# Miniprotein binders against b1l550, part 93

Target 1, 279 residues: b1l550
Amino acid sequence: MRLPEELLERARDIHSEAPSHRIKLDRVGSFGLKVPVEFKGFLLLAEADVWVSLPEGRRGVDLSRQVEAIYELSNPPKDPFSLCREAAISLLEKLNYADSSGVSIRFDAPLQDGESLKYYGVEISSIASDEIINKIRVEILGMTACPCTAELIRAYKSSEIAATHTQRSLGILEVSTKAEHPDPDKLASIIERAMSSPLRTYTKRPDEGGLVIRSLSNARLAEDVVREMIHLFLEEFGHLPEDTHILAAVRSMESVHMHDIYAERSFSLDEIRKEISSH
Key: E = the ipSAE of ESMFold2; O = the ipSAE of OpenDDE; V2 = 0.75 times the mean of E and O plus 0.25 times the DockQ between their complexes.

## First folded at step 9 (miniprotein)

Design kb17 (at its last look DockQ between E and O 0.94; V2 from the best seeds 0.00; counts 0 for: pae E 2.2 > 1.5)
Fold by OpenDDE base, look of step 9:
Structure kb17 (fold): chain B 279 residues (1-279), chain A 94 residues (1-94)
Amino acid sequence: as target 1 above (279 residues)
Amino acid sequence: GEIRVTVEIEKDGKRLRFEYRFTSPEKLEKILKEIERIIRLFGADRVRITVEASSEEEAERLADELRELAERLGYDEIEVTREGNRFTVEAERE
């Protein structure tokens, strides 16, 4: 049942009323929308959040207009990077009372693994105000082997390749920049290369054995992984603006403990360059 | 070489700035199309685009493309300025 449009003329515009308390809100919007995106030749259904700021003198946001804005831009499906930036700008234009807007899009990104697919998690965001800030978060699982236990076993058995415990580890790279979003596949690659070995969706027996041997021969602490991620990031993305902010982190789901090991470093490109140059 | 494109747009006193940095020429076409869409979506009355490249020739080519973009978008006043390998395209519409 659709209500008569005439009712709109009679009803108070609740959203435009003065609030009981004159307080600005930073983010008001719709969270958990589903939008189609095109990514690497795949048509994916992504989760999206859209929001704007709300001035102190306005009671509510026109939420329907926000939803309309992103769906207008989502047909036909396009890459999520352009969608984020364009939707953020469209929100600012359509909701003229807002001084800032934001869009976040989340999905599992496909990654080719031989004849099969593996994946990484990605969240792509754009925040618009006087400037556009682009943010990307990539999460991918890998494998780590413990060097401490390996050293203990080596000392005990005098073996060239020592047995050690292995576990799944989640690597995280989050980048916020005034430039365009960094390539998520490159970020995922950095994380995988920083670990003892990547994970495989499908392995034949010889391949599985080789994967484990590689992991054992490349044993790394969670701390080692984070440092390696940073090093590789600087090599690949050192051209980004100096005020670009990075979070590099690892969560190791330790197989010999009930708890996880976590390590992180947050930094700007200018900060980390100064740190490295001082050594 | 690295190409840097900085876009500043204005409407009714509201300003928006954003930037691209890339090395692959193949990305240029995509970026230009996006800039066009953004300018249209924002409804900008004033646009300032700065391009910096490793060579003067490349920067000039990019500036020409940006000028053509401004013309297609219906801007009446377009000015192109040069400072070394940096070109600035300024466009206004009534």
Scores: ipSAE 0.561, ipTM 0.837, lowest interface PAE 1.0, mean pLDDT 92
Fold by ESMFold2, look of step 9:
Structure kb17 (fold): chain B 279 residues (1-279), chain A 94 residues (1-94)
Amino acid sequence: as target 1 above (279 residues)
Amino acid sequence: GEIRVTVEIEKDGKRLRFEYRFTSPEKLEKILKEIERIIRLFGADRVRITVEASSEEEAERLADELRELAERLGYDEIEVTREGNRFTVEAERE
């Protein structure tokens, strides 16, 4: 049952009051919203977070207007990147007391894998104030083959045995930029190409053999996977603004160890260019 | 070649700046539609769009298209300045 509208005349506007403790809040919002998105012809269920800053002199945020901002834009379902950027701007306009707004959208992105599909993780965000900062994080599994063990086995039998341990490795690229979000498929491709081999949903025996042979021929240390990711990223996205920030990382679930290996590098485009040009 | 679009919008003293960088001409229609939607969502009373096109011919066509976009949005003071491959559209309304 809906309450009478006349009560609005008598009730205090709690949200617009000053708080007892005048402390600014950085993020006040609604988290875990379910929104439909359209990505590359697929209709996906995504998870979204929306928030705004709250000035010291305002007691509360009109949370219904926050949720309204993203849901109005999500029907009909649309590209999650456009939704993310547009919703962040809509929040800033609708909640005019805020000096910043933010939107995050998370989904599993489909990739064609032969005649089937595989998926990789995507999280995007847009943070609006006097400018917009767009972030994207992509995570995808690949296969790595250890070059150290491969060399040891080669020495044992003088190349009669071509073998090494292989494992799943999680590759991560995270990009923060003032330009529009990079294409997630291109980021995923960079990660997979940096690995020894991509992972497949399934393989038939002749294809599996070829995949294993290629992984052995492309054995890489976790450190070199990260270096290759950076090299490939610069080839594809070197045109982004100079202050674009990137994190490249890999977590390798080493098949012969009780623990994982992790390698990471963060940099701005300006920083890495100076580093490379010094050598 | 590369096309750069910088959009600066203002409403009641609040300013917002965002940009696009692309090389694929087929993206242009989608980007212009997004710019139009953002200007409507923000309710801007002043807009400045700066474009660095890949050629003088492309700049001329884009300047015309962006002027038409500003007219569709209801701006009544529209000024376009162009220098080679680069142009700026400035639009205001009351």
Scores: ipSAE 0.550, ipTM 0.850, lowest interface PAE 2.2, mean pLDDT 88
ESMFold2 (binder alone), look of step 9: mean pLDDT 80; pTM 0.796

Design kb18 (at its last look DockQ between E and O 0.99; V2 from the best seeds 0.00; counts 0 for: pae E 1.6 > 1.5)
Fold by ESMFold2, look of step 9:
Structure kb18 (fold): chain B 279 residues (1-279), chain A 94 residues (1-94)
Amino acid sequence: as target 1 above (279 residues)
Amino acid sequence: GEIRVTVEIEKDGKRIRFLYVFTSPEKLEKILKEIERIIRLFGADRVRITVEASSEEEAERLADELRELAERLGYDEIEVTREGNRFTVEAERE
């Protein structure tokens, strides 16, 4: 049932009133929206959050205008990065009492894996005020092989077995920058190249054997996976603004332990360059 | 070479500044379309776009495209200034 629009003439505009407690709010929004996006020829259903700041003199946010801002731009479906940045600006225009706006978009990105596809996690956001800050987080599973156990087995006198325990490890790159969002596939590639071997959707037995052999020849500590991520990131994205902030991390689900191993490093481009150049 | 495009849009005293940094000229068309859409979405009455490129030739071509963009958007006071490989396109309308 649709109510008559003329009721707006009789009803109070609750949102535009002053509140009893004049306190500014940082984020007021609509969370968990379903938004269609087009990513590299794929039509995906993403999850989005939208919000604005609310000044102390305004009681509420026009929530329908917030939702309208992103849905107007999502039909027809378009690139999620453009959608994110454009919607953040549209929010500030439509809700001009706000001094900041934000949009986040989450989806599983397809990635070519031989003749098949695999997926990795992507979350992007854009925060608009007197400037725009763009953030992207990518997460992808890979395989790691323990170098400590590999060395112990190699040293085993009567054995010619090349072996170690391998496990899934979750690699994470998170980038916050004033420039446009970095390409998520390049971030995912950096993570995979830092691992002992990539994970496959499926393999035939000879290919599976090759994958395991590759991982043994590239055995790496979780700490060194993080260091390699940073090295590869600087090669690809060293041109970004110097105040760009990065988090690089690995959580390794160690197959022979009851617990995970975790390593991380946060840095800005200018900080890491000074650190490296001092050596 | 590296290309930097800084965009500042203003409406009713509210100003937003954003940045693009890229090395492949193939991205240019998509970036220009996004800039145009953002200017329309915001309803900007003043726009300032600064282009920096590896060569003056690239920067000038980009500045020319941005001047044409401002003309298509209906801006009638357009100024272009040059400082080496850096061009600034300023546009306003009422």
Scores: ipSAE 0.655, ipTM 0.884, lowest interface PAE 1.6, mean pLDDT 88
Fold by OpenDDE base, look of step 9:
Structure kb18 (fold): chain B 279 residues (1-279), chain A 94 residues (1-94)
Amino acid sequence: as target 1 above (279 residues)
Amino acid sequence: GEIRVTVEIEKDGKRIRFLYVFTSPEKLEKILKEIERIIRLFGADRVRITVEASSEEEAERLADELRELAERLGYDEIEVTREGNRFTVEAERE
């Protein structure tokens, strides 16, 4: 049932009223929208959040306009990065009382693995005010082998390739920059290269053996993985603005313990360059 | 070489700045199209775009493309300034 449009003329505009308490809100919006995006030739259904700031003198946000803004830009489906930036700007234009806006888009990104697919998690965001800040978070699973246990077994059996425990590890790179979003495939690649070995969707017996041997020959602590991620990131993305902020982290789901090992470093490009130059 | 494109758009006293930094020329067309869409979406009355490249020739070519974009978008006052390998395109409409 649709109510008569004429009711809008008679009804009080609740959103434009003064609130009972004059307090600015940072984010008001719709969370958990589903929007189509085009990514690497795939049409994906992504989850999206859209929001704007609300001034102290306004009771509510025109939420329908927010939803319209992102869906207008989503047809036809486009890449999620441009969608994110364009939608953030569109929100500021359509909701002129807002001094800031934001868009977040989340999906599983396909990654080719031979003739099959694996994936990584990605969340991209754009926040617009007097400037636009772009944020991307990439999460991908890999495999780590413990060098400590390997060393013990090596010492015991005097073998060149020592057995050790292996586990799944989640690598995380989060980047906030005034530039456009970094390439998520490159970020995922950095994480995989920083671990003992990548994961495979499927393996044949010889391939599985090779994967394990690679892992054993490239045993790494969680700390090693994070440091390697940072190193590789600087090589690939050192051209980004110096005020770009990075979080590099790994969560190792240790196979010999009931708990996980976690390591992280947060830094700006300027900060980390100064640190490295001091050594 | 590294290319930096800084865009400032203004409407009714509101200004938004955003930045592109890239090394692959292949991205340029996509970026220009996005800038065009953004300018239209925002309804900017004034635009300032600064391009910096590793060579003057590359920066000049980019500046020319940006000038053409401004013309296509209906801006009637367009000024291009140069400082070394940095070009600035300023455009305004009534």
Scores: ipSAE 0.737, ipTM 0.902, lowest interface PAE 0.7, mean pLDDT 92
ESMFold2 (binder alone), look of step 9: mean pLDDT 80; pTM 0.794

Design kb2 (at its last look DockQ between E and O 0.93; V2 from the best seeds 0.00; counts 0 for: pae E 1.7 > 1.5)
Fold by OpenDDE base, look of step 9:
Structure kb2 (fold): chain B 279 residues (1-279), chain A 94 residues (1-94)
Amino acid sequence: as target 1 above (279 residues)
Amino acid sequence: GEIRVTVEIEKDGKRIRFLYTFTSPEKLEKILKEIERIIRLFGADRVRITVEASSEEEAERLADELRELAERLGYDEIEVTREGNRFTVEAERE
């Protein structure tokens, strides 16, 4: 049932009223929208959040306009990066009382693995005000082998390739920059290269053996993985603005313990360059 | 070489700045199209775009493309300034 449109003329505009408490809100919007995006030739259904700021003198946000803004830009489906930036700007234009806006888009990104697919998690965001800040978070699973146990077994058996426990590890790179979003495939590659070995969707017996041997020969602590991620990131993305902020992290789901091992470093490009130059 | 494009758009006293940095020429067309869409979406009355490249020739070519974009978008006052390998295109409409 649709109510008569004429009721809008008679009804009080609740959103434009003064609130009972004059307090600015940072984010008001719709969370958990589903929007189509085009990514690397795939049409994907992504989850999206859209929001704007609300001034102290306004009771509510025109939420329908927010939803319209992103869906207008989503047809036909386009890449999620441009969608994110364009939608953020469109929100500021359509909701002129807002001094800031934001868009977040989340999906599983396909990654080719031989003739099969694996994936990584990605969340891209754009926040617009007097400037646009772009944020991307990439999460991908890999495998780590413990060097400590390997060393103990090596010492015991005097073997060149020592057995050790292996586990799944989640690598995380989060980047916030005034430049465009970094390439998520490159970020995922950095994480995989920083671990003992990548994961495979499927393996044949010889391939599985090779994967394990690679892992054993490239045993790394969680700390090693994070440091390697940072190193590789600087090589690939050192050209980004100096005020670019990075979070590099790993969560190792240790196979010999009931708990996980976690390591992280947060830094700006300027900060980390100064640190490295001091050594 | 690295190309840096800084865009500033203004409407009714509101200004938004955003930045592109890229090394691949293949990305240029996509970026220009996005900038065009953004300018239209925002309804900017004034635009300032600065391009910096490794060579003057490359920067000049980009500046020319940006000028053409401004013309196509209906801006009637367009000024291009140069400082070394940096070009600035300023455009305004009534």
Scores: ipSAE 0.685, ipTM 0.882, lowest interface PAE 0.7, mean pLDDT 92
Fold by ESMFold2, look of step 9:
Structure kb2 (fold): chain B 279 residues (1-279), chain A 94 residues (1-94)
Amino acid sequence: as target 1 above (279 residues)
Amino acid sequence: GEIRVTVEIEKDGKRIRFLYTFTSPEKLEKILKEIERIIRLFGADRVRITVEASSEEEAERLADELRELAERLGYDEIEVTREGNRFTVEAERE
């Protein structure tokens, strides 16, 4: 049953009233929306959140206009980065009482892995006010091999056995910038290249042997994986604005410990360049 | 070479500034189309686009392209200023 539309003329507009307590709100939104996106030729189901600020003089947000802002742009499905940035702008237009808007979109990105696909996590956001701030977080698993144990075994047996413990490690790059979102595949590549070896969906035995040999030849501390991520990021994305903020991190699920190891560094491009140039 | 595009859109006193920085010339057409969509979505009455192109020849072509874009969007007052590799397109309507 649908109510007559002429009732809209009779009803009080609750949302446009002043609230009893005149307190501004930073984020009022709709979370967990399912949206289709097109990414590198794949049609993916993404999860999106949308929000706006609410001034102290306005009682509520027109939630249907919030949802409209992203769903109108998601049909037909399109690039999630354009969708994210465009929806943030559309929110400010549709909800003209807001001083800021935000959109986040999360999906699993496919990546070629031999004759198969593997996936890595991507979350992007765009926050619009008098500027637009774009953020991307990429998470991908790789393999690390412990150099400390490798050296101990080498010393004990004079290098007759190349051995150490290996484990899965989760690499994380998070970038906040005034420029458009960085390419997630390039961020994922940076993380994998910083590891001892990539992880594969499956391998045949010769390929598996090669991965093991590579990992042993590239034994790295979690701390050095983070440093290598930063180095590779600067090579690829040094053109971004100097106030771009980056977080680089590794969580290593150490195979010989009862606990994980975590290493992290956050910085702006300006900050890290000054740090490096002081040497 | 590096290309930088700064966009400022304004409607009813609300101003939004955003930028693109890229080195891959293949991205240029996609970015310009996104800028056009954003201008339409916001319904801007005033637009200012500043481009730092990779060459003087590219700047001249892009300035003409952006002028045509502003005309297609229905702007009445369009002003272009150029200084070497850099140009600014300012467009207004009521």
Scores: ipSAE 0.637, ipTM 0.876, lowest interface PAE 1.7, mean pLDDT 88
ESMFold2 (binder alone), look of step 9: mean pLDDT 79; pTM 0.791

Design kb20 (at its last look DockQ between E and O 0.91; V2 from the best seeds 0.00; counts 0 for: pae E 1.6 > 1.5)
Fold by OpenDDE base, look of step 9:
Structure kb20 (fold): chain B 279 residues (1-279), chain A 94 residues (1-94)
Amino acid sequence: as target 1 above (279 residues)
Amino acid sequence: GEIRVTVEIEKNGKRIRFEYRFTSPEKLEKILKEIERIIRLFGADRVRITVEASSEEEAERLADELRELAERLGYDEIEVTREGNRFTVEAERE
């Protein structure tokens, strides 16, 4: 049942009224929308959040207009990077009372693994105000082997390749920049290369054995993984603006403990360059 | 070489600045199309685009493309300025 449009003329515009308390809100919007995106030749259904700021003198946001804005831009499906930036700007234009807007899009990104697929998690965001800030978060699982236990076993058995416990570890790279979003596949690759070995969706027996041996021969602490991620990131993305902010982290789901090991470093490109140069 | 494109759009006193940095020429076409869409979506009355490239020739070619874009978008006043390998395209509409 659709109510008569004439009712709109008689009803108070609740959103435009003065609030009981004159307080600005940073983000008001719709969270958990589903939008189609095109990514690497795949048509994916992504989860999206859209929001704008709300001035102190306005009671509410026109939420329907926000939803309309992103869906207008989502047909036909396009890459999520352009969608984020364009939608953020469209929101500012359509909601003229807002001084800032934001869009976040989340999905599992496909990654080719031989004849099969593996994946990484990605969240792509754009925040628009006086400037546009682009943010990307990539999460991918890998495998780590513990060097401490390996050293103990080596000392005990005098073996060239020592047995050690292995576990799945989640690597995280989050980048916020005034430039365009960094390539998520490159970020995922950095994380995988920083670990003892990548995970495989499909392995034949010889391949599985080789994967484990590689992991054992490349044993790394969680701390090692984070440092390696940073090193590789600087090599690949050192051209980004100096005020670009990075979070590098790893969560190791330790197989000998009930708890996880976590390590992280947050930094700007200018800060980390100064740190490295001082050594 | 690295290409840097900085875009400033203005409407009714509101200004938004954003930037692209890339090395692949293939990305240029995509970026230009996006800039066009953004300008249209925002309804900018004034646009300032700065391009910096490793060579003057490349920067000039890019500036020409941006000028043509501004013309297609219906801007009446277009000015192109040069400082070394940096070109700035300023466009206004009534």
Scores: ipSAE 0.645, ipTM 0.868, lowest interface PAE 0.8, mean pLDDT 92
Fold by ESMFold2, look of step 9:
Structure kb20 (fold): chain B 279 residues (1-279), chain A 94 residues (1-94)
Amino acid sequence: as target 1 above (279 residues)
Amino acid sequence: GEIRVTVEIEKNGKRIRFEYRFTSPEKLEKILKEIERIIRLFGADRVRITVEASSEEEAERLADELRELAERLGYDEIEVTREGNRFTVEAERE
């Protein structure tokens, strides 16, 4: 059923009214939108959130225009990073009463793994006001091997036994910058290279043995994984603005414990360079 | 070989500033295309693009490309200034 459009002439425009309580709101939006994106030749289903600020003198947001801003840009499907940045700007244009806008897009990114694919988590956002701040969070699983237990076992028989506990660990890199979003594959690669070994979709027994031997040869504490992620990040992305903020973290599902171990470091590029140069 | 692109767009007094910083020169075409799309989406009446290119030769070529982009977008007051490998394109429409 479609109501007569003539009613628009008689109905109050509730959203354009002043509210009873004149209080500015920071984020008013439509969350959980499903949008198609094209990434590396793959058509993926992504989930998006869109929002704007709402001034104290306006009762509501034009929600249809909010949704329009991202959906009209998502047809035909395109690169999720361009979609994110462009939608943030489109929101400010379409909703001229707002002084800021934001867009978040979440998807699983494919990564080549031998003859198959594996996936890692990506969440990006763009927040536009008098500047645009771009944020990306990448999460990928890897393997860690405990060096403490490895050393204890080595000491037991003078290195005759090469063993330790291994577990899945979730590596996290989150970058907030005034420049464009970093390449998610490079972030995922940094995380995997910082781990004791990558995870594979599947292996045959000889290849599985090689993977385990690699992990034993590269045993690392969760703390050292985070430090290595930072080192590798600086090599690849040291060109970003000095006020770029990074979070590097590992959550390790320790195979010998009922709980997880977590390590993290947050820093700006300016901050970490001063810290390193002081040594 | 770092390339820096700073973009400032303005419409009805509202100003947005954003930037790109990259070392992979193959990204340039995609970045320029995105900048063009953003300018169209915002409907900017004034645009300022500053580029620090990797050489003076590339700066001259990029300045020509950006002037053509501003013309294609319909700007009628376009100014390009250069100093070594750095150039600025300023465009305005009525």
Scores: ipSAE 0.632, ipTM 0.870, lowest interface PAE 1.6, mean pLDDT 89
ESMFold2 (binder alone), look of step 9: mean pLDDT 80; pTM 0.798

Design kb21 (at its last look DockQ between E and O 0.94; V2 from the best seeds 0.00; counts 0 for: pae E 1.6 > 1.5)
Fold by ESMFold2, look of step 9:
Structure kb21 (fold): chain B 279 residues (1-279), chain A 94 residues (1-94)
Amino acid sequence: as target 1 above (279 residues)
Amino acid sequence: GEIRVTVEIEKDGKRIRFEYRFDSPEKLEKILKEIERIIRLFGADRVRITVEASSEEEAERLADELRELAERLGYDEIEVTREGNRFTVEAERE
């Protein structure tokens, strides 16, 4: 059933009224929207959240206008990073009573893996106010090989190649910056290069053997992986604004334990540079 | 050859500042198109774009491109100031 449009002439505009309790709200929005995006030639289904701030003097948010802002920009499907930044601006324009807006977009990004594909997780956001803050989180699985067990086995068997337990480890890089979002493929590459070995969709036996030998020869603690991610990040993205904030983390599903281990470091570019230069 | 672009847009007293930092000239065309789209979406009364190009030659070319962009967007008063490899385009309309 659709009600007569002419009722708009007589009905109160509830949203524009003052609320009974004049309290500002930081985020009022629509969460869990499905949005098509185009990423590096692939058409993907992404999940998006959109929101604005609500001043103490306004009772409600025009929620349909919020949804319109992102869906109109997503037709035809386009680059999710441009969509994220443009939608944040559009929200702030369309809902002029807000002093800030935000958009987040989440998708699984395809990555070449030989003649096949693998995927990694991406979440981006853009928060617009008097500035735009862009954030990206990349999560990708890799392989780690434990150097502690490798050393014990070497001492026991005097082996040329360390034998040890290996496991999947989830690497995480989060970047918050005033510049545009970093390239997620480069962030994923940094994480994979910091691991003992990347994970593959499939391998033939000779290539699988080489991968395993490489991982055992490149054994790393979760702490080592985090430090290496930071080192590689600084080499690739040291040009970002000095107040850019980074989180580097690893969650390792240690194959010989009933529990996972976790390591992380948060820092700004200016902070970490001072730390490194003091050593 | 790092290029730095800072954009400030304003409409009815509301001001938004954002920036791009990149070292690939291949990204420049895409970034300029995004800037143009953002200015249209916001409907800015005033725009200021500051660019630090990788060379004086590139700065001269980019200044011309951004002047033309401001003209395409319908701005009446466009001023370009330049210092070496850095320039600023300021555009406004009523």
Scores: ipSAE 0.653, ipTM 0.880, lowest interface PAE 1.6, mean pLDDT 89
Fold by OpenDDE base, look of step 9:
Structure kb21 (fold): chain B 279 residues (1-279), chain A 94 residues (1-94)
Amino acid sequence: as target 1 above (279 residues)
Amino acid sequence: GEIRVTVEIEKDGKRIRFEYRFDSPEKLEKILKEIERIIRLFGADRVRITVEASSEEEAERLADELRELAERLGYDEIEVTREGNRFTVEAERE
């Protein structure tokens, strides 16, 4: 049932009324939308959040207009990076009372693994105000082998390749920059290369054996993984603006403990360069 | 070489700045199309685009493409300035 349009003339515009308390809100919007995106030749259904700021003198946001903004730009499906930036700008134009807007898009990104697929989690965001800030978060699972246990077993058995416990570890890279979003596949690759070994969706017996041997031969602490991620990031993305902010983290789901090991470093490119140069 | 494109758009006193950094020519066309879409979506009355490249020739080619973009978008006043390997395209419409 659709109500008569003439009712709009009789009804109060609640959103335009003065609020009971004159307080600005930072983000008001619709969360958990589903939008199609094109990514690496795949058509994916992504989860999206859209929001704008609300001035102190306005009671509510025109939420329907926000939803329209992103869906207008989502047909035909396009890459999530341009969608984020364009939608953020469109939101500011359509909702002229807002001084800031934002869009976040989340999905599992496909990654080729031989004849099969593996994946990483990605969240792509753009925030617009007097400038556009682009943010990307990549999460991918890998494998770590413990060097401490390996050393103990090596000392005990005098073996060249020592057994040790292995576990799944989640690597995280989050980048916020005034430039365009960095390549998520490159970020995922950095995380995998920083771990003892990558995970595989499909392994034959010889391949599985090789994967485990690689892990054992490349045993790393969670701390080692984070430091390696940072090192590799600087090599690949050192050209980004100096005020680019990075979070590098790993959560190791330790197989010998009931708890996880977590390590992180947050930094700007200018900050970390100064730190390394001082050494 | 690395190309840097900085875009500033203005409408009714609101200004938004954003930037691209890339080294692949294949990305250039995509970026230019996006800039065009953004300018249209925002309805900018004034646009300032600065391009920096490794060579003067490359920067000049990019500046020419940006000028043509401004013309296609219906801007009446277009000015191009040069400082070394940096070109700035300023465009206004009534």
Scores: ipSAE 0.645, ipTM 0.868, lowest interface PAE 0.8, mean pLDDT 92
ESMFold2 (binder alone), look of step 9: mean pLDDT 80; pTM 0.793

